# VH-VL binders against b0r6t4: the designs that were tried, part 4

Target 1, 212 residues: b0r6t4
Amino acid sequence: MARFGVDEAGKGPVLGSMFAAAVAGDPAAVPDGVADSKRLSADRRAELDDRVRASMRVGVAEVPVDRIDDPETDMNTLTVAAQADALGRVVADGMAGYVDAGDVNEQRFGRRVANRVAADVAVTAEHGADDEYDLVAAASIVAKVARDAHVDALAAAFDADIGSGYPSDSTTREFLAAYVREHGELPECARASWQTSRDALGAAEQSALDEF

## First folded at step 16 (VH-VL)

Design q3
Fold by OpenDDE, look of step 16:
Structure q3 (fold): chain C 212 residues (1-212), chain A 123 residues (1-123), chain B 107 residues (1-107)
Amino acid sequence: as target 1 above (212 residues)
Amino acid sequence: EVQLVESGGGLVKPGGSLRLSCAASGFRFSDAWMSWVRQAPGKGLEWVGRIKSKYDGETTDYAAPVQGRFTISRDDSKNTLYLQMNSLKTEDTAVYYCTTEWRESSGYYFDYWGQGTLVTVSS
Amino acid sequence: DVQMTQSPSSLSASVGDRVTITCRASQGISSALAWYQQRPGKAPNLLIYDASSLESGVPSRFSGSGSGTDFTLTISTLQPEDFATYYCQQANSFPLTFGQGTKVEIK
């Protein structure tokens, strides 16, 4: 029986989109070396991504910044929607699998994901599923690689080093600060609802005031 | 298993300050919106305020009676929610519950609750 | 603020009885209503969300209905552990507000 795994990447960054990925197939056919994407180098993830895509059915969904900043939604809801979207691309009736739970209540999260998928599938949500199930680990890798490619594309578009896009990344913070100082506004790829973005705007305003 | 454990309650005089803590376990705390709800002795439930997750700006909202006096914060590294209460009044006397806040169909609900901690404001 | 009014404030019932509690909102709140159970000396527990959705782990004897301004909680067959105070909560707008509660006591 065909199984699936689902995970997401890019939940925490201040720059760029979030991605969810679904991987469907035989768990025994998952390439060797697949593990939590946080424990792998970017190059290793890319290699594994190619192998997963070559041997499994893969679906990827993107949540853009404008949706993330939409006050009518929330990150948990968007995570559910993204996972369901990715999953819907690879599943058929009767399939079952695991998703990385993004809610306090795992069962509720699984239910919410399943309810948004057109196919009749059995979804089991668990915290840390990417550490336990190979298909979820594979999905984590695919999501991370998609996120990495997205960040690379942003960097190219700005012709600048934007870092990883995470708030803890000094390169990302410096990029935001410089951009706001130069343009007086956040770049389009910045999540305005993030404290990091607000800090950058605030710092620029303060600097402007200090000049008077 | 989801667990919320409040602490820090006690007796305080009017005008005093108190800081409550809520230790969370059994889930990814950083994903959760958190609220405080209080209940005066023998009375009903009253929403105090909330804090969203860092993924939703970590913004806070407060009920009018506590606005400007109470501050909600969180430390995700410690899986802990806080309620700083300043300028306490006798009417603030209540059992204070920490709760997870969950959004569904544009509604806001409290799905998990601690057992509460009693705050008594009395001269 | 949205005011929530429950009816009755208290009722006496016996094990096996059908119990109905109503909640009225001062303005339309769509289906954004929850029901909570609070046993003596305990914290509240979520029973129903979105007016009619049963929270996981809650017995099927509990059900909710209604939309707009008028809502109902029903316990089809009252059990000994169901003697408690029940609160409705509007989940539509801030500040979030609760009904005054309905105490279900043993007859």
Scores: ipSAE 0.848, ipTM 0.924, lowest interface PAE 0.5, mean pLDDT 96
Fold by OpenDDE, look of step 17:
Structure q3 (fold): chain C 212 residues (1-212), chain A 123 residues (1-123), chain B 107 residues (1-107)
Amino acid sequence: as target 1 above (212 residues)
Amino acid sequence: EVQLVESGGGLVKPGGSLRLSCAASGFRFSDAWMSWVRQAPGKGLEWVGRIKSKYDGETTDYAAPVQGRFTISRDDSKNTLYLQMNSLKTEDTAVYYCTTEWRESSGYYFDYWGQGTLVTVSS
Amino acid sequence: DVQMTQSPSSLSASVGDRVTITCRASQGISSALAWYQQRPGKAPNLLIYDASSLESGVPSRFSGSGSGTDFTLTISTLQPEDFATYYCQQANSFPLTFGQGTKVEIK
């Protein structure tokens, strides 16, 4: 019986979108090497992504920065919506599978995802599902590759090294700081609700005051 | 298994300060919204304040009685929630609970609770 | 602030009884209401959210109903472990507020 796995990437970054991916098919047909996804290079992930897409049904959903910064929603709700959207693209009635849980309560997360999918599917949510289920691991790879491509596109658009987009990345922080100094505002790809973004804006304001 | 363990409660004089901690385990703490709820001896429940996750800006909200005196913060690297209480009053005497908070539809709810820690403000 | 008023403040019942507790909000809160149970010396436990949704692990003898301003918690067949204080909570607007509580005691 066909099953599915769902995961997301890009939840933590200050720059760019978040992505969710769903992979449906025979768990036994998942390409070799997918289970070790956490240790994979970017190039190896890209190769595995191609193999997964060639052999499985794949759905991808993007959550843009403006939705992330929308005060009428929250990251948990957006994660549920993104996973459900990706899942809805690959499932049919009667299918069952696993999703990486993004809630304190796994059961609640699974229920919320299932409720947003039009098809009648059985969703089981677990923390760390990507370590246990090959289809979830495959979904994690697909989501990560989509995220990586998105970051690369942003870098190209700015003609600058923006780093990984994560707050802990000094390259990302330097990019934000420089951009704000130059333009007086955050770039469109920056999540304004993030503390990192607020820090960058605050630092620029302080510098301006010190010049007086 | 979700666990919340409060600590830091004790006896303090009016005008004094106290810092409560809530140690979280059994879930990804960084994903969770957290709230403080207190209960005076023999009384009902009173919401104190909340802090959202870093993914939602770590914004805080407070009940009017504690606004300007209490500060909620978090250290995700330590899986710990804090409540800094300054300028304490006798009416602040209560058991203080840390809770996880989640949003369903348009509502805000408290699904997991710690055992609570007693704060007594007395001269 | 939204005021929550529970009725009754206390009641006496026997094992096997049907128990009903009501909660009224001072303004409309749609279905954004929760019910909590607190046993003596323990922390509260969530029973019902969104007025009528049963929290996972909660026995089916508990049910919630209502919308707008009037809400009801029902225990269809009271069990020994159900003797406790129950609180409603409006989840609609800040500050979040609780009812004064209803103590269910042994008759």
Scores: ipSAE 0.863, ipTM 0.928, lowest interface PAE 0.5, mean pLDDT 96
Fold by OpenDDE, last read:
Structure q3 (fold): chain C 212 residues (1-212), chain A 123 residues (1-123), chain B 107 residues (1-107)
Amino acid sequence: as target 1 above (212 residues)
Amino acid sequence: EVQLVESGGGLVKPGGSLRLSCAASGFRFSDAWMSWVRQAPGKGLEWVGRIKSKYDGETTDYAAPVQGRFTISRDDSKNTLYLQMNSLKTEDTAVYYCTTEWRESSGYYFDYWGQGTLVTVSS
Amino acid sequence: DVQMTQSPSSLSASVGDRVTITCRASQGISSALAWYQQRPGKAPNLLIYDASSLESGVPSRFSGSGSGTDFTLTISTLQPEDFATYYCQQANSFPLTFGQGTKVEIK
């Protein structure tokens, strides 16, 4: 029987860290409403996160921007490492469970995660595991809530509305553009390797050239 | 099941252009690095170029023989990889494979391959 | 560029034989070496990565060894489906490069 679930949040944003979460416990004890995480509001996720933490073992790992932008690594490797880190915080020898596969090859992803966990655990990776397994869904919620809190903290630090941090968010793009115009560089929380960041820098450079 | 299906191959004259497509399914395409590898008739394998995922900057790299003539791009919303080939030469004649690429222990490998599509450049 | 040289270019063998193919890199590539199998009219399949790691689903009769510049692919007991062309690939630096291939034919 599966006794843990692992997922991540924040792979896509141009701002801030990525988070992985692991949830271990009885699948039957997962709070109601966790299974539909994609349709949940931030407030509802926060409520469910509290309930999950009250009833389950929970581990969370953060991948900071400087690691994401490190040319010596890649997002898939970082995802594996983050999931393994989160999982290592909640598991013991003999446990088995599911993780949301972040690799083309599910089996490889599972193997890579398992190999980075000190405990002897059985890891099964599947695409869309958060839609199939309640513990993975719970982990998804925990990861999302951690991401949300991180974004809120960034907004507070900048004393600005930075949006969701995703490239598709106009508020995020506007924040980034404004910051670059003001400071001549990306904020520390911006993933420099993202096209959105490069666009912001390019736009500022072009503007400077147009003044001549 | 992971599936890659190339299309767009055909006969083209030297100096012509052709765009190949690779339709991906059975995995989250946006997570994958993708490469093109070609094989001239009766010859060995030759790496053409690659494109990383959006999570790794979506940067591209090309082999010297195609640099400046070929462009690799992707549309994650369509799960499709592209190879725009301009200024085609007879030596570009080959079966073109799209492949998934992944990094392990600082090495770059190709784990899944399409069936390939034949490009023939001839007068 | 890193040049990969395979030996031999072709060999004849029988079912049940032990087959060994070598690959030499023009410079050190650590363990960043892959082996691919290509059957006639088919796309290549990954057999081994990181010099000695067996890809999932690949039979255990395949094994890889080596590091630095010299690498070996071994088929312990050749099966009918193993008659194919095999390629090594250095995965260490760009451009990525392949060996010229080794054709394993029926004796």
Scores: ipSAE 0.886, ipTM 0.937, lowest interface PAE 0.5, mean pLDDT 96
Fold by ESMFold2, last read:
Structure q3 (fold): chain C 212 residues (1-212), chain A 123 residues (1-123), chain B 107 residues (1-107)
Amino acid sequence: as target 1 above (212 residues)
Amino acid sequence: EVQLVESGGGLVKPGGSLRLSCAASGFRFSDAWMSWVRQAPGKGLEWVGRIKSKYDGETTDYAAPVQGRFTISRDDSKNTLYLQMNSLKTEDTAVYYCTTEWRESSGYYFDYWGQGTLVTVSS
Amino acid sequence: DVQMTQSPSSLSASVGDRVTITCRASQGISSALAWYQQRPGKAPNLLIYDASSLESGVPSRFSGSGSGTDFTLTISTLQPEDFATYYCQQANSFPLTFGQGTKVEIK
């Protein structure tokens, strides 16, 4: 019987968009290897993504930086909206499935996702659902591949090594520092509301004062 | 199961300082907005302040009576919320609860609460 | 700051009774209102958010209604475990504020 799984990627980076993905179909049709996905290279993730899309229905939704930085929003609500958008592209009435809970309260997260989907669906939200359910693991791969492609496009657009886009990545922090030094502002792909971005602006101001 | 456990309460003299901790488990602490709410003995509930998640800038807000005296911080690696209370007054005597906060339909609500820790400020 | 006036301050009722508690905001707060139950010596527990939405796991005998400035919590069939103090909270603007409570005592 057809089921679904939903997850997101890119909640934690300071650079670029977050993506949600939904995968729907027969759980038995999920490609082998999705459960081992945590140690996959980018090439292996892309191969699995192709196989998932060949055997399953797939929906993807993007949350860009300007929505993430909007003070009238919050990340947990944006995660609900993105998962619901992705899910709504692939489900029909009567389907049931699992979503990775992007909030403190699993029941609240599941309710909010279900309420934003037009079809009558049974949503079960769980923390760490990508570790427990193959459809959610498949959705995780699809979301990560979308994020990988997005990061590659950003690197090309800026003609620079931007790293992974995560705050803990020194290449990402170096890219931010260099861009702010050259242009006097954050790159458009940076989440301006984040501490890493505020730190980069502050460091550039201090360096400018020290020079003059 | 979600758990919030406050600690660090006790007796302190006016002008003193105290640091409260709230240990969280059963959810991804990094997803949480966190608040402190207090209740003076025999009285109602009073919001003290909050800290947003790192995904929403990790910014803080405080009620006017505590602004400049209390500092909320978090350590996501330890799943712990903190309340540093300085220049304590007798009016700060209360049970202090940590709680999770969420926003829905432009409203702000508290779903999980700790058991509370008593702070007594007395000569 | 939005002041929340709750009434009555206390009431006594029997098991099976219908109980109503009211809460008035000093200015319009749309539907941004929550109700909490607090048993003696315990932390508050969320019952209702957004004026009328029931929190997961809360018994269906609890309901909320109202908008603007006037709100009501109803317990349709009072049970022995409903002995507690009930608080409303305006959720619309900071600082978030609470009513002073209504103590429900079982006869």
Scores: ipSAE 0.852, ipTM 0.920, lowest interface PAE 0.8, mean pLDDT 93

Design q3
Fold by OpenDDE, fold request of step 19:
Structure q3 (fold): chain C 212 residues (1-212), chain A 123 residues (1-123), chain B 107 residues (1-107)
Amino acid sequence: as target 1 above (212 residues)
Amino acid sequence: EVQLVESGGGLVKPGGSLRLSCAASGFRFSDAWMSWVRQAPGKGLEWVGRIKSKYDGETTDYAAPVQGRFTISRDDSKNTLYLQMNSLKTEDTAVYYCTTEWRESSGYYFDYWGQGTLVTVSS
Amino acid sequence: DVQMTQSPSSLSASVGDRVTITCRASQGISSALAWYQQRPGKAPNLLIYDASSLESGVPSRFSGSGSGTDFTLTISTLQPEDFATYYCQQANSFPLTFGQGTKVEIK
């Protein structure tokens, strides 16, 4: 019987950190309404997050932008590390559970996560685990809420609307463009390795050339 | 089940162009690094190039023999990898395999392979 | 570029034999070495990665060893389905490169 679930949020954004979350406890005790974080409103996710934290053991790990941009690593490796870190905070020897697979090979992903957890646990990785296992769905919600809070904090720090932080968000793109135009460089929260960041820098460079 | 299916191979004249496709299924394609590896008839394996995932900047690397002539791209919405081959040469004749690539202990490996598609460059 | 040299280029063996193939790198590649098997008319299959890690689903009769510049693939007891061409691949630096291959044939 699964006793923990692990998932992550924020792999795709150009702004801010990525988060992994682990939820441990009785699957039957998972609050009703828990589902994939992408299917819920931010307010509903926040509500469910509170309920999950009130009834379950929860661990959260953050992967900052400078690690994401580190050429000596990769997103899959960072995802494994983050999931393992979050999981390590809530598990003990003998526990078993499911994680959302972030690798082409599910078994490999599970093995890699397990190898990074100090406790002797049985980790099963599956694609779409958040749709199948309630603890993973709960973890998905927790990770997303952590991500949302992070984005809100960034917006407050810049005193600007930065959008969701995703490349597809026009508000995010406009923020980046404006920032680069004003400062000549990316903001610290921008993932420089992202094409979106490179595009913003390129656009600013072109604009500068056009002024001459 | 992970599946990779190459297509687009055929006969082309020197100096011509050809675009290969690799249709992926059975996994979340957007997470995967992808490579092309080719094999001339009766010869060994030769790495052609790679493209990282969008989460790693979607950057590309190429082997020297194809640099400037070949372009690797991907469409994650279609779960498809591409190899645009321009200015083809006779020595480009080979079976072209698309592969998934992953990093382990700072090494780069190819775990899943398609069946390959034959490209013949001949006058 | 890192050059990979396999030895031998070909060998003949019988079912049940112990088979050893070597691979030498022109420079140190740590443990970043893979072995692939290719049967006639088929795509390559990954056998070993990180010099000695067995890929999932690969029979335990396959094993890899070595580090630095010298590596070995061993088939403890050759089976009929093992007659194929084997390639080593350095996974340490770009461009990624393969050995020239070793064909294992029926004696």
Scores: ipSAE 0.891, ipTM 0.939, lowest interface PAE 0.5, mean pLDDT 96
Fold by ESMFold2, fold request of step 19:
Structure q3 (fold): chain C 212 residues (1-212), chain A 123 residues (1-123), chain B 107 residues (1-107)
Amino acid sequence: as target 1 above (212 residues)
Amino acid sequence: EVQLVESGGGLVKPGGSLRLSCAASGFRFSDAWMSWVRQAPGKGLEWVGRIKSKYDGETTDYAAPVQGRFTISRDDSKNTLYLQMNSLKTEDTAVYYCTTEWRESSGYYFDYWGQGTLVTVSS
Amino acid sequence: DVQMTQSPSSLSASVGDRVTITCRASQGISSALAWYQQRPGKAPNLLIYDASSLESGVPSRFSGSGSGTDFTLTISTLQPEDFATYYCQQANSFPLTFGQGTKVEIK
C-alpha cells in the first residue's frame, strides 16, 4: 500500500531558506542507496533525487528567511508547518507514514503535523527517522537537493562563494563579515535574528568605533 | 527516552555564587527551548528564566527577582544547559528544575522536567 | 504580572471520588493554561495544555476546561496514584506564573 515519508533540510544554516519534502508511494519503489544520504556528494544526491521524482510522488515546501526571522514564530513550529505543507501536496485519506521529528517531543511533533494536513492521515514521528525508513531517507534527499539548489542560486545572485550557509563554515562567516563591512548591513539571505548575523553586525560596528 | 539531569546545587552563603548544569539526552538538544523553574522547600513553583534555541536567536528572558544576578547559557556541543547564579540571597533557596519549553498556539508550556537540584543559601 | 489563584488550597478525598480544582487568572489569558501534577518527592508532570488538551500518556480520567479567566481541572474517578499537588500555570505571557497549588490528600 502507498505510504509516505517526510523530512526537512536547512534548519541550521544562517543563510537562506529551510525546505521540507514529502515522498509518497510504494516503499518498494524507493531507489536503492537512499539510506546513505549523509555520505553522498551533491552530484549523487541530485541523481537520487531525479530517480525518486521519477518513481514517487514528491512535495516540497520552502520557508524563507522573512518567516524564519518573524519574532511571532519559532523554528519548531515552522518545521511542523513546512512538513505538513509538503505532505499535504502528496497524500490522500487513509495513508500512513513516518516523519522525522523536528522537535523535542516526538508525539507532539507528529500530532501537530497531522493536524495541519487536510487529508485523514496517520503520522508517526521519530527522531532519526531518515536513518530508519527508506521513504524518510528519500524525503531527506529531496529536501537537501532543494536546499543545495537554493544555495547555488544565492551564490550566483551575490556573485560570491557563500559556503554551505552554516555558521560553522568559515567561508560562510567570511562572506557575512565581508558583506557587512562593505554594505553596512546584512545580505538579504541572512537570518538576521540569529547569533551569527548579530555577531557580524556587532563586529563591523566595533571596527568602525575603533577607527577613532 | 528524554532525560534531564541537574547538578551543581549545594550550600552557599548569601552573596555567593553557584553554577548549575542540566545534562540532556534522548533528543536533539539544539531543537529545544530550555527553562529553569524553582521550588522553595514546601512551596509552589516559580519560573526563573529561559533560553531559546539557536534557531530562534538563543535569546534569554528572566523573572524580575533574578534579573541581573542570574545568567542562563547553553552549550549545544555538550547538550548542556547552565544557570550561573551570582549575588545569591536566602530567598533563592529552592530546588531548581531544568525543563523543556514549547510554544503552541497562544501559549508556552513545559513538557519534560529534570528531578531537580537543591540550592541552599544560608549564613 | 498575571496572578493565578487556585481553589481549594487542599482537599481530602477517597479513591473513586470526582475531584474538581479551580484556577482563576487576574486577567484574560484565552486558553493558554496548563495543569501539572507533582507527586511527593517528585518533579512536576504536565497533564493538560491549552486549557483542555490532554498530554500524551495522561489517563483519560483527567480533563480540563475553561477560557478567559476561569479554568477547571477534573479527575473523574480518583485513583491511589492521584494523591499529589496540582498546579495551574498561565502560559499566555511572561513571566509565566503558577498557582500556589492544590494538595489532594487521602481521606
Scores: ipSAE 0.855, ipTM 0.923, lowest interface PAE 0.9, mean pLDDT 94
Fold by ESMFold2, look of step 16:
Parts: sequence; structure tokens; C-alpha cells
Structure q3 (fold): chain C 212 residues (1-212), chain A 123 residues (1-123), chain B 107 residues (1-107)
Amino acid sequence: as target 1 above (212 residues)
Amino acid sequence: EVQLVESGGGLVKPGGSLRLSCAASGFRFSDAWMSWVRQAPGKGLEWVGRIKSKYDGETTDYAAPVQGRFTISRDDSKNTLYLQMNSLKTEDTAVYYCTTEWRESSGYYFDYWGQGTLVTVSS
Amino acid sequence: DVQMTQSPSSLSASVGDRVTITCRASQGISSALAWYQQRPGKAPNLLIYDASSLESGVPSRFSGSGSGTDFTLTISTLQPEDFATYYCQQANSFPLTFGQGTKVEIK
């Protein structure tokens, strides 16, 4: 009966950390409404997160910007590590469950997650598992809420509207451009290895060359 | 489920240009590092170059024989990898394979392969 | 660049035979070695990565061994579908390089 679901949030933004979450328990205890997770408002996700934490075991792992920018690693390996860390906080021997595959090869992803968890667990990795399994959908909500809280904390720390942190968000791009113009460097929360960050630095360097 | 389908091969004269495409399906393309590997008729395999995912900076690396002549790019919105081939030479004649690349234990490997597209450079 | 030398370049064998293919790197590559199978007219398929780890779905009659510079692919009991060309690939450093191939033919 006791099973688990795992997912991550924040692979794609240029600002801030990635998070993984694991949810373990009886699938029947999963709150109603988790299946709509991709279409929920932030307030509704926060409400469901509270209900998930009230009825299930929850583990969360954070991958900060300095790990993401480390050239000796890669994001798919970091996703494995984050999911395994989150999962290891909530599982026991004999449990089985689903993880959202954060890699091209589902079997590879599942193997790598299972190998990093000390408990003897049966991991099934699938693309889009958050659309198919309520425990994975619940984990998706928890990861997204952790990401949302992180973005709010960054906005407060910079006393600025930073948008969603995604490259496609014009508020995020405007924040980066303004910060680099004012300070001559990226903010600490920016993933320096992302193209959006390199573009912001390049634009500032071109402006400096034009002045000479 | 995973499919990689190359297209755009054909006959081209030396000095000419050709653009290859690789259509990907059955996985989240944005997670993928992608490589091109070629095989001259009757010969062995030769790595051509690669492009990392956007999550790892989308950077490219090329084998020396193609450096400056070939450009690898990707369009994640179309799940497509590209190889722009300029200043083609007869020694570029090969079947070109699209592959997925991954890193594990400090090694780099190719797990999914397309069926290839033939490029013939001949006068 | 790391040069990879396979031996033999070709061999003839019968179904049921034990087949051994050797790959030598021009410098140490630890365990960063892969083996690929290419059947006639088909794309390569990954058999083994990290010198000895079997890719999912690869039959257990395939095994890999070695480290450093000398590596071996073994097919314990050759099957009809195993008549193909086999390539090693050093995975340690760029440019990634392949051996010249070993063609396994029907005797």
C-alpha cells in the first residue's frame, strides 16, 4: 500500500535553485485536486501543499545556483541526485513508486535514482509521470511551492520584481539587464552558465566598448 | 518510443552547403545532449560534434576536421537538432547519425541513434 | 587525441562460439569505454558503457572488461543475430574517438 512519487521543479529558470520533492504514503490519502497541478494558481498550489504535508510524508531537496553552474556536473545528474535525496528522506525498505524522468532515458534515470537511495526501493521512472500518478502530481505541487517560496525570497532580498525567473519572462530579463548595468556583474541568484545570463553580460560589455 | 529521424542528406558539390535535421520524439528534448556521428561508406564511426542541453549552457564542441565549417544548433520548441555543413569536401561523404549523449562516471556515451542520412560530396 | 585500436579487424565464427574482441587506448582512460554493435545496414546500438555495464535490454551473453588501456568485449555463446561489426569508443576526453571496428562474420 505505501508508495511514493517524486518530481522536480525549476530546471528551466535562469534565476534561483532547482527543487525536488518526494511524497510517500497511501495513495488513497492524496488530497483531491492534485491532478490539475499544471493549471493551478500559486495560492491553490500552496493550499494543496499544506494538505499533502498534513496527510503524507514529504521530503524536499534544493540544488543551488553554484552547483548548477559547476562545469564538472550536468543538470540531469543533479536532477537524479536531488530526487534521490528527497526520496531517501521519506522511504523505507520494500516501498515502490514512480518518479518523473528528468532525463532522455527513463530506465537510466530510474536506475540512477534507485542506486543513490540507501533503502531497498523499486523505482519506476516515466516521462510525464506527474500527469499519470497522483503521488507524482503531489510531489510536483510540493516542488513547485518550494520553488515559488524561493522566488518570493529572492524578490524580497533584491527588493525588486524579478518575475518568474524564467528566460521567457520579460520582467526577469529586465531585472537581469538592469542589475548588470548597475553592478557590472550578474546577481548571485543568476545561473551564470545560462544563455540569458551570458547575453546580459555581453550586452553590458558591448555598451562599455561603445563608450571607448 | 524514442525516435531520432535524420533528414536533409543528398548529393552536393565540393564547396557546397547542406543542412541536416534530426527530429526527436518520445522524450523531453530539452533534457538531451545531442551529438552527430558520421560513417564514411565502408568505414568506421567518427564523432563530428555535440551540443549540450540549455540546462548545461547549450555549448558546442566539434571535431578538428569540421571546426569552422560545421555548426550544430537546436530548436527545443520543434524538438529538432540541426547540422549546418559549409565548405563541403569529398572526405565529408558519409552517413550522418543523430545521437543522444549522456555523461555518467565521468564518461560520455551514446544511447539512442537515428538511422542516418547519407551525404555525398562529389563533383 | 586518444587513438583506439581494435583487434582483430575481422573474424569468422560459428553459432555457439565464444568471441573475444580487444580494444587498446593510446593512453589511460580509466573505465570510460563503450562498445557498440552495428548490424549490416543499421545504426549502431549501445551494448556496454563504463567498460563493463550492460545497457538495458542487452543479452547477458555480452560482457565487457578492462580498465586503463586494455579492454575486452566477450560474446559467450554467439547467436545468429550477433554477426555484425563491433566498435569500441573511448569516453574519457574530447574528441570522443572510436576503434576502427571488428567485423564478426559467419564461418
Scores: ipSAE 0.849, ipTM 0.917, lowest interface PAE 0.8, mean pLDDT 93
Fold by OpenDDE, fold request of step 19:
Structure q3 (fold): chain C 212 residues (1-212), chain A 123 residues (1-123), chain B 107 residues (1-107)
Amino acid sequence: as target 1 above (212 residues)
Amino acid sequence: EVQLVESGGGLVKPGGSLRLSCAASGFRFSDAWMSWVRQAPGKGLEWVGRIKSKYDGETTDYAAPVQGRFTISRDDSKNTLYLQMNSLKTEDTAVYYCTTEWRESSGYYFDYWGQGTLVTVSS
Amino acid sequence: DVQMTQSPSSLSASVGDRVTITCRASQGISSALAWYQQRPGKAPNLLIYDASSLESGVPSRFSGSGSGTDFTLTISTLQPEDFATYYCQQANSFPLTFGQGTKVEIK
């Protein structure tokens, strides 16, 4: 029976979209090196992504910033939707597999994902599934590579170093601060609901007040 | 296994302050919305307030009786939820429960609960 | 604020009995209702969410129904461990609010 793995990348960044990926196929056919993906370089991830795409069925879904910032949604629901969307692209009735759980309750997460997939599939959600199941690890790589490409595209669009897009990245924080100082607003790629974004806006506002 | 362990409860005088903590384990804490629910001795459940995850802006909501006096915060690096209680009143006496919260459809629910910590406000 | 009113406040039943608890909201809350069980000296446990969805791990003897303003929790065959206080909670709007509770006691 064909199996699948699903994971996401870009949940934590303040800049850019989140991506979910699904990989379907024979777990034994997953390229070597995929299982140890957490410490892979961007280049190595890209290489593995190519190998995965060459040997497996792959689906990718993007959650854009405007959707992330939509007050009618929440990140857990969006994660479910994104995973389901990605999964729906590669599965058929009768398939079973694992997804990286993005909720407190693993079973609930798996059920929610399955309910959003048109095909009748058996979804098992587990925390840290990318460390346990090769297809999920493969999906993690695919999602990360998609995220990397997205960040690169953003950097090119701004003609600036925007860093990784994560709040902990000083380059990202500096970019955001500079942008807000210059334009008086967040860039379109910034998740406005993030504390980092609010901090940037607040800092600019305070600076303006200090000049009076 | 999901675990929530409240601490910091005790006896405090009216007008005093107290900070409760909730230590979370068994799940990725940063993904979870968290709420406080309290229960006065021999009484029913009362929602106190909530905090969303950092992925949803860490926004907070409070019940009217505690608005302006209580503050909910979180430290994801420590997997800990906090409830800072200022200007405490006798009617704040209760067992305080830490809960995980999630959204399903249009509803907000509490799926996991700690065992609670007792706060007694008395002169 | 949405007020939740449970009925009855208490009831006596025997093992094996069918037990029904009702909850009424002061305004429409769609299906955004939960039921919780609280045993003496313990924290509440979620039983039902979205009015009729059974929480994982909860026995099938528990069921919820209703929408709008009137809701019902049913225990088809009461078990010894079911003697507890039950709370409904509206999950539709803030502030989130609970019913006053229904204590199910041994007859």
Scores: ipSAE 0.884, ipTM 0.936, lowest interface PAE 0.5, mean pLDDT 96

